# Ledger of designs, part 28: miniprotein binders against o77086r1339to1564

Target 1, 226 residues: o77086r1339to1564
Amino acid sequence: KSLEIAEQMTLLDAELFTKIEIPEVLLFAKDQCEEKSPNLNKFTEHFNKMSYWARSKILRLQDAKEREKHVNKFIKIMKHLRKMNNYNSYLALLSALDSGPIRRLEWQKGITEEVRSFCALIDSSSSFRAYRQALAETNPPCIPYIGLILQDLTFVHVGNQDYLSKGVINFSKRWQQYNIIDNMKRFKKCAYPFRRNERIIRFFDNFKDFMGEEEMWQISEKIKPR
Short names: E, the ipSAE of ESMFold2; O, the ipSAE of OpenDDE; V2, 0.75 times the mean of E and O plus 0.25 times the DockQ between their complexes.

## First folded at step 17 (miniprotein)

Design y1 (at its last look DockQ between E and O 0.95; V2 from the best seeds 0.87)
Fold by OpenDDE base, look of step 17:
Structure y1 (fold): chain B 226 residues (1-226), chain A 100 residues (1-100)
Amino acid sequence: as target 1 above (226 residues)
Amino acid sequence: SEEEFARLILEFLLEIAEMLIKYARRKAERGDPESAIEILEFAIEWARIALEIAEKLEEEAEETGDKEKIEEMRELKREAEELIKRAEKLIEELRREEEK
């Protein structure tokens, strides 16, 4: 069931997210060195693999009706993910459905509208305002979108000097860092009350079964020529 | 208040500095002393800013004659100094090991 799949995705995400140490995100924001942040890298890789896996699951289906059925299933999963405050897997799946190779295919109006509504949460033109508001209103347990945390910390690092002038500490910089880190810490403390389902976890197979971007485009163009 | 805000930031900086030192130690134990040194240098940056805030707040407390605040800021100042010393010592130890 879509709910059970969402729960197992959330368990996997939670296991990886809780392993990320605060030093890793701060170090990555400073120098973007992946070697210094191995748990952060594993979490980011997991996000990407899940997105590519979802794309691949859709594109490997030759029948349009079966593709539509799978997209609808992913939409149902996403609705459950959103309800359980798993923004990581929610956005990974959204990235799959809104990807060029998938989005350019012909879909029922209802699918297009639902995907569009999901995209409103992460509208880049508004600097993720809707997502930030939703996150602010969210109580643990929650798995945030790590990409924005990294972006925000990087922006604070690059955009602010440690000192405003000689002997004057830039408190604004430190306050911004505090708010980001404190919010992250808040979500790291809470576990999801879901039980592990080995059958579903095996079905995911660490999301390793995915195609490269080029192959995805080739298949997409074969399904719907330009 | 502005003072309460400064104190909150001070405590946050100390917490991060300690986390970085602990993280660096684990990196060194795993056989990556170079990364550990860089992380320790970063920890020192955090702790130095904490130290400066504690010093400023101590001076302000001395001007008001608030003995309780003075003592609290002295303790936080001492913690900042200890974190710096611990990080510096560990850097020196790691550098000596690389030279062997």
Scores: ipSAE 0.864, ipTM 0.940, lowest interface PAE 0.5, mean pLDDT 93
Fold by ESMFold2, look of step 17:
Structure y1 (fold): chain B 226 residues (1-226), chain A 100 residues (1-100)
Amino acid sequence: as target 1 above (226 residues)
Amino acid sequence: SEEEFARLILEFLLEIAEMLIKYARRKAERGDPESAIEILEFAIEWARIALEIAEKLEEEAEETGDKEKIEEMRELKREAEELIKRAEKLIEELRREEEK
């Protein structure tokens, strides 16, 4: 069941990811203007909604054993997502399990160790070296973490001038942009072979059933007082 | 080769410039001419760099006397010039409409 859930999450991610137009990521890297990049915004909103949805599913359970079962279910889903190269949903769920309101609750040692091991993938040391290495070894189909694509494009844009001196074009800037965009195109072209399951998709309900951050903190503090 | 690398970058810049122009047209059609103008100005930035690369490659081809290469570079140069002209024309049209 966890596999099928991961497949359906991936289909939803892929639908939104393929609609992102190349101009949108370049424009967002330039000025972070949301109205110029609507499909990109929908994709990033989807990431955040999925993360908050997962947190809410866990926090709404009053029974500690039921919360533990749900966390273990999300861990199983994450393992499937990693295997099918859906880094975006994988990191959305990891963000949920590693969030303050969730992390501070008492979990079995095995759960805590698994979450810590998953966090190694997105360790920021050496410019996200672990993630970049994993991605470089990945063949399509793949849904990469969009946040790093945007960060890289932004860094290239603001950190490089168009010219190195009068009349000398900065080819390095354009080569870096080319490589980022070409890799994104490569992943956009390859479809996942999964079939839609409308019952599961309807169950997700676009991940819109979630609590705000303050409400989640209040519930977390009720479960484990400071 | 160095020529192949410069040509790859030239073609990439032209591709992006054209994508930006088409994207801007859709923004204008959906009632957002202010964003469209900004996007077109960005497209012109990309197309102008492409034009400069094409001019350098044309000069290099002229030095070798390779007529096929010279004409090929001139075609790419004309493509860059056409993209700039299309973007500038659309900017003018959109600014004129906003005066109304």
Scores: ipSAE 0.830, ipTM 0.936, lowest interface PAE 0.5, mean pLDDT 90
ESMFold2 (binder alone), look of step 17: mean pLDDT 85; pTM 0.823

